# Ledger of designs, part 4: VH-VL binders against Protein ULTRAPETALA 1 (ULT1)

Target 1, 237 residues: Protein ULTRAPETALA 1 (ULT1), of Arabidopsis thaliana (Mouse-ear cress) (q8gza8)
Amino acid sequence: MANNEGEMQCGSMLFKQEELQEMSGVNVGGDYVEVMCGCTSHRYGDAVARLRVFPTGDLEITCECTPGCDEDKLTPAAFEKHSGRETARKWKNNVWVIIGGEKVPLSKTVLLKYYNESSKKCSRSNRSQGAKVCHRDEFVGCNDCGKERRFRLRSRDECRLHHNAMGDPNWKCSDFPYDKITCEEEEERGSRKVYRGCTRSPSCKGCTSCVCFGCELCRFSECTCQTCVDFTSNVKA
Below, E stands for the ipSAE of ESMFold2; O stands for the ipSAE of OpenDDE; V2 stands for 0.75 times the mean of E and O plus 0.25 times the DockQ between their complexes.

## First folded at step 1 (VH-VL)

Design B6 (framework fv_prolgolimab; at its last look DockQ between E and O 0.03; V2 from the best seeds 0.00; counts 0 for: pae E 15.3 > 2, placed apart)
Fold by ESMFold2-Fast, scan of step 1:
Structure B6 (fold): chain C 237 residues (1-237), chain A 120 residues (1-120), chain B 106 residues (1-106)
Amino acid sequence: as target 1 above (237 residues)
Amino acid sequence: QVQLVQSGGGLVQPGGSLRLSCAASGFTFSDYAMYWVRQVPGKGLEWVSAISYSGGSTYYADSVKGRFAISRVNAKNTMYLQMNSLRAEDTAVYYCAKDIEYGDSYFDYWGQGTLVTVSS
Amino acid sequence: QPVLTQPLSVSVALGQTARITCGGNNIGSKSVHWYQQKPGQAPVLVIYYDSDRPSGIPERFSGSNSGNTATLTISRAQAGDEADYYCQVWDSSTVVFGTGTKLTVL
């Protein structure tokens, strides 16, 4: 195909050289252009990833915090949720790229040209299709010292421990289930590196995105809290 | 046509409780996150709470955390805001609002608003 | 944290052009959305992503955003344009609304 001069079309045709000038992490593939991207949350800081733009208008994000999960790549909406932005589908504003050393929202870049064109041709689903489903790490604040402690949500038991801690208004560092810690120990807050923000386990049954908003592992049918009651009633009936 | 019809509201004493309702129609309610946003008369808009499509995740502004509880019953296309331990500063018009499909930072549909007055 | 500053009121003559500003540090790097709110009514989206119009919003409504100022422009002002107007951005993990501007059509 290298000798098929004049017929070979690659990712270099997606954008003009000047349009990609000043963007960080530019890499031109066979049928895509890749750039560095990220999403910032107060809880986790910066989640950094790689964004691929396709001529079809498809946008795929490879999160560095889930190495080896490329069989089910993230949509921008799924990456936004994975990065700790749980409440709304605001990925055009919340996912940024680096231009001239500054964070610039996708909505302010040429990278949405093909996405905008394709969105005019058909209706899109409001779900995160193609996203890898997984839990992210969560934090629980100590009632005594105010420091946050990290919980990893990789099994039903771990989800139950986090759920119980969140429901306890008097939770304290000495209640931490994974180690004997005190209020004197420094907190482990969210990392600015993507691989600190999520589980590396390949699946979370029942979720519709890479960030869990409720599934069979983390919501409990025997629990009387409003969140568990709502989830159970809305999903099963 | 998308509609969000609110009910509840009224006058309540400090420390009292009140429940707001938001009934949705014209879209697949169970596919969208929903919000409560309030507006103190003569002042700007303030986000209060959010609930995921299934009700499996809830979020609260610091000013209401521990006092307010958001919930939804998808079979009834209805969202609720249970307000407990009400304070004078909670006096506002409360709007329910629908999330946009593609994750933009704006609200495409709003309910008509419900006035909540907390007064002794 | 960021405060989006709007003038308290703006007056425009019938048929003339009204401009409502929304000031914020480096607001040109953010996407600005605009809502119209009439007395006793919920807000209505009139401009999104700086300059895009929802279906049903007249071409008389337009927007711009650069530097420290976003502007909502209403050309050929009509009596029905009298309302409060709010700008809105997404910043970090919160929705920030402007202080609001009352538009009066004379």
Scores: ipSAE 0.223, ipTM 0.649, lowest interface PAE 3.3, mean pLDDT 76
Fold by ESMFold2, look of step 2:
Structure B6 (fold): chain C 237 residues (1-237), chain A 120 residues (1-120), chain B 106 residues (1-106)
Amino acid sequence: as target 1 above (237 residues)
Amino acid sequence: QVQLVQSGGGLVQPGGSLRLSCAASGFTFSDYAMYWVRQVPGKGLEWVSAISYSGGSTYYADSVKGRFAISRVNAKNTMYLQMNSLRAEDTAVYYCAKDIEYGDSYFDYWGQGTLVTVSS
Amino acid sequence: QPVLTQPLSVSVALGQTARITCGGNNIGSKSVHWYQQKPGQAPVLVIYYDSDRPSGIPERFSGSNSGNTATLTISRAQAGDEADYYCQVWDSSTVVFGTGTKLTVL
């Protein structure tokens, strides 16, 4: 009876147990976490449903709001419209879940972290062909205080700043290249650190395999950088 | 691309009336809630009124309820603010503003501002 | 009824990080939006939903919101960041703006 409750028992693939604390209707499936959700309209009242969150960033809602409803796999936007909020396109704020007995909009919950990561990846390119490989944000820990500082790896120069910091065994907050800060500056909240803009493409084996037309950054020096190697390893695991 | 062009300001006596207009272009006007925000010269922003995408729901700050009426004509891409029983404290620059998406109540585009002066 | 309290003024040295606070009872449960207003101009949205940036806003603008305080953070402050800043929420059928903060870049 030593392990009745583990740290990651609920949502071990997607969420820690404390991230789902007090949420109503939590069920963990094979590759998803499911919770009770709803949407309110003055015209029809509350429409109640089940929200499934997937590691791909996909969100599915199964709605029983109308007798004979055959639509088992609605997007949150479709559910918002199906609930009688006509041309509303604000599902992040209008779809709610129950936490501690209160209606809480999805935008204020951890449930959107995989969706946001997927959407951020799409938004960071021109949404057209996109010329640049999008590396995830990384954190470097201060040798003096242990606080972590975010590095955005969207350009060659930004990648070099991160590689230089990772190669410095005495790196400290005052070495942060984007701002003049000290160890007294607040660290990012842990809930915000989950948003890294990472790519989860299993076909990307480094700069060479991800080279598209117009990707001038994929020279031999780019393929030897630590960030590309680390990214490829994370995709393959 | 998105434009909000305002008109209808001016000088009026206390107790008078004025109608402000906000003409929209560059987006599908009928999909978005619209707002009026005012600013007394040298002071901060104060919300005045909001109207839903269809015009079916209207909202007012307590300071203007019963005196101001927001409306829209979606076929003309235009929102209006009818201001009645004006008081000296209604003197301000009035901005119209567009919701970034329906129902989120934050504003990505603002008109140029229209001065309303209420003075004896 | 709802009040969003901001400091009247904040000063920051060029190239340093500015932090502008917006205080409200349990503001962490609400979505907070931020506007920049330069003299004689209409406000410009710089942060929405606590931490998201509209297109065209530099990544040195960031936001956070928890408990009773939302914070707008401007890293690598530039002379062009000198402006008034307002936070804003939607609360109980009303739009509530913060009291406004004048940011001075030294």
Scores: ipSAE 0.000, ipTM 0.414, lowest interface PAE 15.3, mean pLDDT 73
Fold by OpenDDE, look of step 2:
Structure B6 (fold): chain C 237 residues (1-237), chain A 120 residues (1-120), chain B 106 residues (1-106)
Amino acid sequence: as target 1 above (237 residues)
Amino acid sequence: QVQLVQSGGGLVQPGGSLRLSCAASGFTFSDYAMYWVRQVPGKGLEWVSAISYSGGSTYYADSVKGRFAISRVNAKNTMYLQMNSLRAEDTAVYYCAKDIEYGDSYFDYWGQGTLVTVSS
Amino acid sequence: QPVLTQPLSVSVALGQTARITCGGNNIGSKSVHWYQQKPGQAPVLVIYYDSDRPSGIPERFSGSNSGNTATLTISRAQAGDEADYYCQVWDSSTVVFGTGTKLTVL
């Protein structure tokens, strides 16, 4: 049985088309989504750049402020500094993207959806040791109680559970096979929900960003979801 | 039971070097990032250094960058802090601490601490 | 780097409730952890993720975090609660501790 593990453009899985349609300069890469971004300085005006969002939660900015600017792969904070912004350390608010013709701070966009502070560690590790993937947690809402439940995605099995949950429009808390979560259990606090990654466990056997197949949900070559089937068929063509 | 047992430290002259050790037991050492935190006597806690689970990534406070080196030998369940070019302001009790994974860092277990005194 | 500010000292009568604050710009958007440190001992985690308690920590210990202030609350204070308390956050791959608060039980 030919391991039909097709390389999927991971960038296409990050955001829905609807989420990006009004943004300027959208480019979906193999493993990132790129958008036009900028930072405004009272003194220097607008510095324009390209922001790349990665599934790992990493953010990279390539500056285009002037022709020949050599600044590449900046962090948003570094870009903020580079732009000459008078107020420092507020890049989430100071760095903007263009949505519907308006400058919108990153903090008010979906682009920070995958951003977490742990991503920085992941990026550093990748530079030094090659393609280390940072594992991410995901959340799925229960159809019975509406509460979002965490999927750790630390193992292939956990990834499958998440896949199944995402593929089931009627998924509910009781569908957890091992961790019997009931709808009576409290939802995680917002402050905890923001932490959706692990960069420190060598025991991880899979994560949202570790494997890409034809399906945005799929982590398994044997998946029979229509998206995977279509992808596989197209790749063979 | 999780244990972090520290060793090393002591009195050293300015410009000198010391090496601290932290031996871990009771958990899978190689699965967790580890940290060094120091405390000047009578003062608060200060983060010093961190090392990833594999040792592939290291992090340092600005105050110790270029002078301190964190390392680990997972096969020995031991973390180290090599301290070079020690200064008087490095005088502190140094703690090793175990990280918890989940995208952030907090410390559920600490070593007993090791006093480092830098004095002429 | 965020600066976490704590009161230098807090006093509480035996059996009363102590509150130790940790101030920081938009600290409510971060997860705050708390440590207890007794003289000559290593810190002990008493609260993590704003309000969660590790096993073995009494229910008297609770935490909250909103806006610009996190608070550690110690109800029914006991003599054994006298210690230094530190808040902590993780920010941009850096661990930041509060300035620390000495709790005295009277």
Scores: ipSAE 0.000, ipTM 0.507, lowest interface PAE 12.7, mean pLDDT 82
ESMFold2 (binder alone), look of step 2: mean pLDDT 91; pTM 0.923

Design B7 (framework fv_prolgolimab)
Fold by ESMFold2-Fast, scan of step 1:
Structure B7 (fold): chain C 237 residues (1-237), chain A 119 residues (1-119), chain B 106 residues (1-106)
Amino acid sequence: as target 1 above (237 residues)
Amino acid sequence: QVQLVQSGGGLVQPGGSLRLSCAASGFTFSDYAMYWVRQVPGKGLEWVSAISGSGGYTYYADSVKGRFAISRVNAKNTMYLQMNSLRAEDTAVYYCARELWDYYGMDVWGQGTLVTVSS
Amino acid sequence: QPVLTQPLSVSVALGQTARITCGGNNIGSKSVHWYQQKPGQAPVLVIYDDSDRPSGIPERFSGSNSGNTATLTISRAQAGDEADYYCQVWDSSTVVFGTGTKLTVL
């Protein structure tokens, strides 16, 4: 899709006319679609704003909650906090748009299409597929069979196993406490197709030398996705 | 300490009216949304209504919309549920509850008030 | 609107781990709260915002929420944990409770 980036970025091509039907405040820009949005807190009531959806998956909110409010280019999470829901951290459910006169949360609309596409390996795929496989999986070559064996690094015990394997030049997958997996099963389950870094953060490159027990180079402490939080907790715990 | 004390329950005939009260103490009442939740004996919890801290926004379950009215008087630290056109299926224990701060959940509950609708 | 789906009952042996599920479409994008209710008593909040514990709730109570399933986990079950458990979310302009699960400690 790199060769057709300009056409993909046309605002009128982001959503079908039917998909925007009955939404309030629709305005189609050059590379975005804008709609009326808001967030309700019990303390302050409704905070009204404008949401722009970009083909990159970026979401930008300009607050119109009160006359003279200068908050611009807020993320949906920042807007949720701005509206009085500082601790909620559930912006997909709490930020709404108006469809047919009713408040409809973003999670129930097509407006998250590009956000979900840009983040599918980091959030949606991890949550939907049951196996929370992500970009931080590490591989260690078996000295016996020559295959690379996947370590998910989700628990302290998994980090210990990986650390032990990395420290043993003669490590064999037959010493692995889990059931053997075939190359066919590994490919089918995506074990060989793991990216490094966080898919929603281009600045997060991941690490090339993941070990357990407080290795500072292995942690993704700045990444707030569930997978990175899990890894950081397991390494430190 | 934080407390919710309920009153106003009782026996009413079908088609009748009843008003429930929930008196709050130990916290700044106007900062919290308040809820009504009911439970038919032996059955599960069913949400009835909610009111914002200011009283400016009210929410109702479809089963009671048009018949029940939630209100509050912040100066008196009291919330009310006005129940009109009562039906047999409205028979339940009614609980008032305080908002879990900035969440749509309930952290403090009243003791419950039985409402029986029968002839 | 469909209520959140919970198993009618769950049995757990004393000292073992109980898991109570709450199923709902895209529930992982919502804040899930859990309530414990003993016979004749008002509900008590035991978990809020998926995984946080109110003051006074033992650490053996924990929660998770992802995809279409939220789970309340009760480790080292005690006789006093026997109760009905309800999950709850806010959806649009309504509060939705789960169908409830009776936990029996054997």
Scores: ipSAE 0.000, ipTM 0.425, lowest interface PAE 16.6, mean pLDDT 73

Design B8 (framework fv_prolgolimab)
Fold by ESMFold2-Fast, scan of step 1:
Structure B8 (fold): chain C 237 residues (1-237), chain A 118 residues (1-118), chain B 106 residues (1-106)
Amino acid sequence: as target 1 above (237 residues)
Amino acid sequence: QVQLVQSGGGLVQPGGSLRLSCAASGFTFSSYAMYWVRQVPGKGLEWVSAISGSGGYTYYADSVKGRFAISRVNAKNTMYLQMNSLRAEDTAVYYCAKSDYYEGFDYWGQGTLVTVSS
Amino acid sequence: QPVLTQPLSVSVALGQTARITCGGNNIGSKSVHWYQQKPGQAPVLVIYYDSDRPSGIPERFSGSNSGNTATLTISRAQAGDEADYYCQAWDSSTYVFGTGTKLTVL
């Protein structure tokens, strides 16, 4: 929002009209400017979303990857991760907006003006490390049994079920079909982030490992099992 | 610590065959796409081929499609380029390379000269 | 087939700034990488994702990319910067290198 030393800016004063004219999805709010954005990954293709820019330098992204998907208030880094680029650590270059019909990275737009101003006060930290993943699995704690339930996010319905679970503070795993939610006994709980997706599926061809540092060309598209095919087709928005 | 060591170049007659090898160390080989890039002596770089980490997907430049075959044996940390029906125009230094950032080639082998002449 | 166009050669005086351009239709919508190649050696990645530097590359190297032109900028040029420089843009299955630029440090 605003600091105590300055005036609160309305969204219409954040950027000149000329700076926004060629951008797609422009909506001016009370204290933000919203535009269409996205992030392309080889695992998910194009993930389309809405980016809100605030005068404080805060950036918020609401994902629109599937019908009913409403991942709200993601940071650009979290959206980059959500879109399948966990180890890129380059959200300024990987998150794009549409200008004149073309994908333009945030780093080449005026949209980072306030972010850059606010970030000058922060010390640079070492870049975070993370593993590239072929498939996305998410875990949600059950309020009834206390177990973490695995959502494989391989279809629009599975993504919707996950988002509903995340938004429900009283979520119970008993309310959902177990064929959509698993708790594999062979999977060690402390290592679930390492054993995600279909790396353990006998039908998964081409997924040698879904967790590694760095990336390789078309890692996700190598898998020809129905789950991976569905995943690839259903997360492009 | 990352190293790519190449072998298998040499002189061959037009229509002949050669197989190039690229032995990798210092990283998890199966997790990275691998590439072949060539350079005619004194000229620029030209991409030749790419192979996914598992070997399930291969890509070729139009100039070599149908004649060259890229492969890898992850258990041996080695990538190959099988070059068949060689032409004088294939004479070049061949480099193997890997990508960490998907789109750029962060480490390169030392290069192997392939000469096709009669 | 798309092609990336670079000037054949660029000369820079010691301590001055060199700029090497890479031209391609709508290249600003793609990620551009830059390679340095010295005689008898394999290329070395000096810039990736338009403007990022790999570990070990001096801050004197910077990049930009917009519209139809990407640019590699080498400030405070040193004798050791003398080399051939190549830009590269990648799509999902085709890799395109620039025509190459010989940088001479006078």
Scores: ipSAE 0.000, ipTM 0.405, lowest interface PAE 18.6, mean pLDDT 72

Design B9 (framework fv_prolgolimab)
Fold by ESMFold2-Fast, scan of step 1:
Formats: sequence, C-alpha cells, structure tokens
Structure B9 (fold): chain C 237 residues (1-237), chain A 123 residues (1-123), chain B 106 residues (1-106)
Amino acid sequence: as target 1 above (237 residues)
Amino acid sequence: QVQLVQSGGGLVQPGGSLRLSCAASGFTFSDYAMYWVRQVPGKGLEWVSAISGSGGYTYYADSVKGRFAISRVNAKNTMYLQMNSLRAEDTAVYYCARDQGYSYGYEYYFDYWGQGTLVTVSS
Amino acid sequence: QPVLTQPLSVSVALGQTARITCGGNNIGSKSVHWYQQKPGQAPVLVIYYDSDRPSGIPERFSGSNSGNTATLTISRAQAGDEADYYCQVWDSSTVVFGTGTKLTVL
C-alpha cells in the first residue's frame, strides 16, 4: 500500500505494543490510542483525564477531574487551563501520563510522535515560503463544454480557484487558466490513485464547497459560505 | 495555423505609458490562457503577466504589480498589456505567448510565441 | 517558486553530443520544457514534458528529468543548433525560466 493515510487510521498500528507496555489506562480504539493523563496544579492538586492520540497528530482530552464534569474534546492547552494552570502555556511539560507508576511529562513520551510529525510538516511549509500542503485533486464540471476539469489543491491560489469554481453555478473552464485534463503524464496518473492526506485529518472527507476538514489551506477567513463559517467556528486555539 | 502578431512598443520616457497588442488567429482565442514574457536585451526570459481565457482572472509578476494591466477582447481575438509608470528596468523585448491549452497535459508551456516588440524606456 | 540554474555556456564539436543541464530542487517531480532562441528571434519550443518533441523538431533533440537535474541532449550537433537554450517549469500559479545556456558549435 502506498496510501499512508489508510494505514495511519488504524489505532492498533499507531504505536508498538512495547511502547505502551508500562502506560496506565491504555485502550486501543479504531483510529486512536487512549491513555490515562493528568495535570497537577498547586491549588487543586491532580486533575485526572483520558488522552486520545490520533494518527493526524491531533490530541483530545476528556476530563475526569470530578464526577459530572462534562468537558470533552479539550486540547492539551485547554486541559492545562482547566486544571488550574491558566497562564502556563507549557502543556507538553505540565500534562503527564503514568509510566511504570511515575508521572512522565508528554514531552518525554512517544505519544507526541504524530503531533511532532504534523508540526514538522507545517514548519517546513512555512520555512520554504511555500503554501501549506493541500492533498487532493478535485473535479468541477464545465457548464460550457460539459467536461470535468481538474483542480490540483496544492497551493493557496489553486484552492482559491477551486473555491470560486464550486461557488459559481455558471462556471466555465475558460475562466480557469490552468485547467488541463491529463491521463498521459505518468506522475499525474499515479496521483489519481494515491493522494496524500491533510496533516490535520488524513481521512479528509471530500468537501462539497471549498474546505476539506482540518485543512486551513482550503479555508478562507474572509469567506461567508457555510462551509468556511463552520470550519472557522470549530477551530480551537 | 496558429499565429500571434504583436504591435505597439517603441521609445518612452521614464514615468510614461505604453500599450502593447497581440492579435491571435488560427484557434478559438477564448479557450486559451495567454501570457506576456519579456527579455532584457542580452539577458534571459522573465514572465510578466497571465490572463485566463474569459479574462476573469489576471496574474502579475511582483515587479509589475500595480503598474501593468493585462486585458483581452475575445470578440477581436486580441490581448493587451497596458504599461504605466514605466522604469528603465522595464526596457525589454515583450513577447505574447499562448498557453498550451486546457485539453491534454498538466504542466503549462508556451507552444506559440509572437514575434516580440521592443520597449525602450529612455533614461 | 523554484529557482532553475543552467550553465552560462556549453561548447560542442560538430557532430558530437551536447548536454545542457537545468538544476532545481526536486525538479524531477515537475515537467520540464525547453526552448531554443536564435539571435533576433522569438523562442521556439524544442522539448515539452521532459522528453516529448513537437512536430518539426529533429530526433537528435531529446530530454530527460530526474532528481534535481533535467537535461537537454543534442546529438550529432550541427552549426544551426548554435543558440540560447532555456528550461521552464510550471509551479502553482508561476512560470519559472532557467537562467539560459549559450550553446557554441565549434
């Protein structure tokens, strides 16, 4: 298999058994690994929770600090604040897991493997002055010639052109300067079968309008379409 | 047969304006994106501007943004480059060129070029 | 935006093989197009999509592209091949030309 996104979606393949052997609260889900975690504050002591690690690098915490606490899907930073460390902003050092009976900061564990890989990819994109990697080819039907035209969502400009085409019910391929349909190029034929996923969501569900789930490159903050508004509303700091 | 015939050009003073024209024949003009590429005498090729087949989308190199305006009139099979606030550095032979088209191929290349027109910005 | 580096000049003896390189980061993942320009003339496309020849271009012109280097090869060089040669790629919304190479046929 050449598609890394498919392999990374299986929770049982995220970490080796030996890497999780001494951790407390290990539960392997379909697309995540869950472990017991916590954060200690001088005022409130230990806040205990469950940490889920996803192949995308996403980290989600469900708080179990008090019976009846309804805090779910917290980011590690939000959990750090929730546990009484409002100004710390050092969640990699302050959120811990139990390994061999000892509190071990996340920064010292294998659990940040996918988070670090995701962050590295983002940093590389910024360093090269290239746009963040977008991952998919999309097709839009031309209202003039009736053919489907390929949009390669690799750059912000290309995502904007696709966004505009999807929002235009009278879109014509003559309005797209780089709409080249090809099945002759070897690289292009290969890419039709294998798409690299978005770093935030490798399972990236196809977008009906303009935005792939978790892909900020496809998101436009100034856009008032429902898809962009919904994406912006669901982004956590 | 595909043909691109350029006109305009000449000598202009710094800060002046000039309009270049590119008349196309032998193909359905509105189906093709078009480009302007320039070359300082004795130097290499530099992309200047692009326009989509409909004229709805325009693109510019950073060196000419805000000063040059690309346009086209599909009914006349003609593309234009309006050059304002000209500088000595804009002295070059300007070529119009056709994008390969949107039929076959993914990478974009210039299959047909105009003869070029010299623009000299006198210092 | 990729930067494409070519040697300033290349010399080849009549009847021998000339090779002109075009260097760029990961250029092998792009399609490279090559143009020939003779003095006072517009550029002419001689190779497109790494290795394909337009109608009318002799078989002695060929191309390759892998890794960080694309190469234009001119076999059995003739006096009429003396010209400037430019490589070109398309990246996102930008057209990038190589620095150009002057081919001299001795």
Scores: ipSAE 0.000, ipTM 0.387, lowest interface PAE 16.9, mean pLDDT 72

Design C1 (framework fv_gatralimab)
Fold by ESMFold2-Fast, scan of step 1:
Structure C1 (fold): chain C 237 residues (1-237), chain A 120 residues (1-120), chain B 111 residues (1-111)
Amino acid sequence: as target 1 above (237 residues)
Amino acid sequence: EVQLVESGGGLVQPGGSLRLSCAASGFTFSGYAMNWVRQAPGKGLEWVGQIRSKANSYATHYAESVKGRFTISRDDSKNSLYLQMNSLKTEDTAVYYCTRDYGDYEFDYWGQGTTVTVSS
Amino acid sequence: DIVMTQTPLSLSVTPGQPASISCKSSQSLLHSDGKTYLNWVLQKPGQSPQRLIYEVSNRFSGVPDRFSGSGSGTDFTLKISRVEAEDVGVYYCMQSIQLPTFGQGTKLEIK
């Protein structure tokens, strides 16, 4: 039956039978479809799980990686981190389902149909929701080799990692959180700090989280985002 | 300077319990997964277990040989890692090392170890 | 569990000569991310284990250039180009693609 505004669809109507025929672990619920899924990481090998797809576009994962694991209602991104990919932001490519006996990334399946539709709706109805995303780069110097290593501050988690690195007087290339690097690695192209700040950036879309809230080591004197301006105007002498 | 200092080792009878501690300094402890590794006298290294950071809900993993008897915990406010050992067996006799997880079971810093002897 | 097998179990080397240690895994250590999760750890006499190599060939900071790791799949080698007195100890390979398992260790001694 055609679904009018606000009506939930039965799980059996989410996907055609043909679309699910070769997928492993298919269970049709009242308002969701569940399939076997997993994420491969060096920590656990194949962390197996159950993925539920809802007509709202919500995706939930119940982890079955080890006996006694009780992680439930994880987002795919949280499951990716839980499986050992702590800094990865590619869950659409890293979380897989079994189709015809083969691991197939979510990005190559119909299972993201409702997720993709809902993300378009969220973009239109909640235009300012992304305004708090930090989009500036900062650099931390290695105590051993003196090379500046680039931190891309795109999320609060990434700002927290930079804050922690700045607070470590013995920070070295081996402590870099996004990849394993040594003092032998060359400086990233453009490591002259030329990418600092969001001031006058043509791609700036309302940087409001260029710094961690409450972290003075992460505040930027040349940044004109609301957070940095508020810090400058409200900080006590 | 990254430092890991274990304590709490000693002599216990079979069936007894013991709690080990690891005091961390020189890095942001809360951002790292931490591991316990042991070494029986004159033998090789054996991984005991891991606890992840808060970003991964403090998830714990254990070697099959200690599962159900050992519990790993941490207190990020005190920069401390713990290993609660219950139902100790003579084969648990070993030096226990605390180690920092550089990237999912790739250990970059090791403590000096604390000795646990299980004997009647 | 992945079983790690080291050869030889003991090695005596004259100072300045090279040393080579082999490590074989019961399963491939190559991950779908393109990385191979094989580590080397050194334990000097009377000391705690210390970091040496991660992901087959990457030296940790402070590890001398005379140490090199190589290999792929299930076969790995640690080489010391010119052994020094301070290199005495037990060398362990370790897989980290699953829950960690160590090789039995290779004892390096000076003649």
Scores: ipSAE 0.000, ipTM 0.405, lowest interface PAE 17.1, mean pLDDT 76

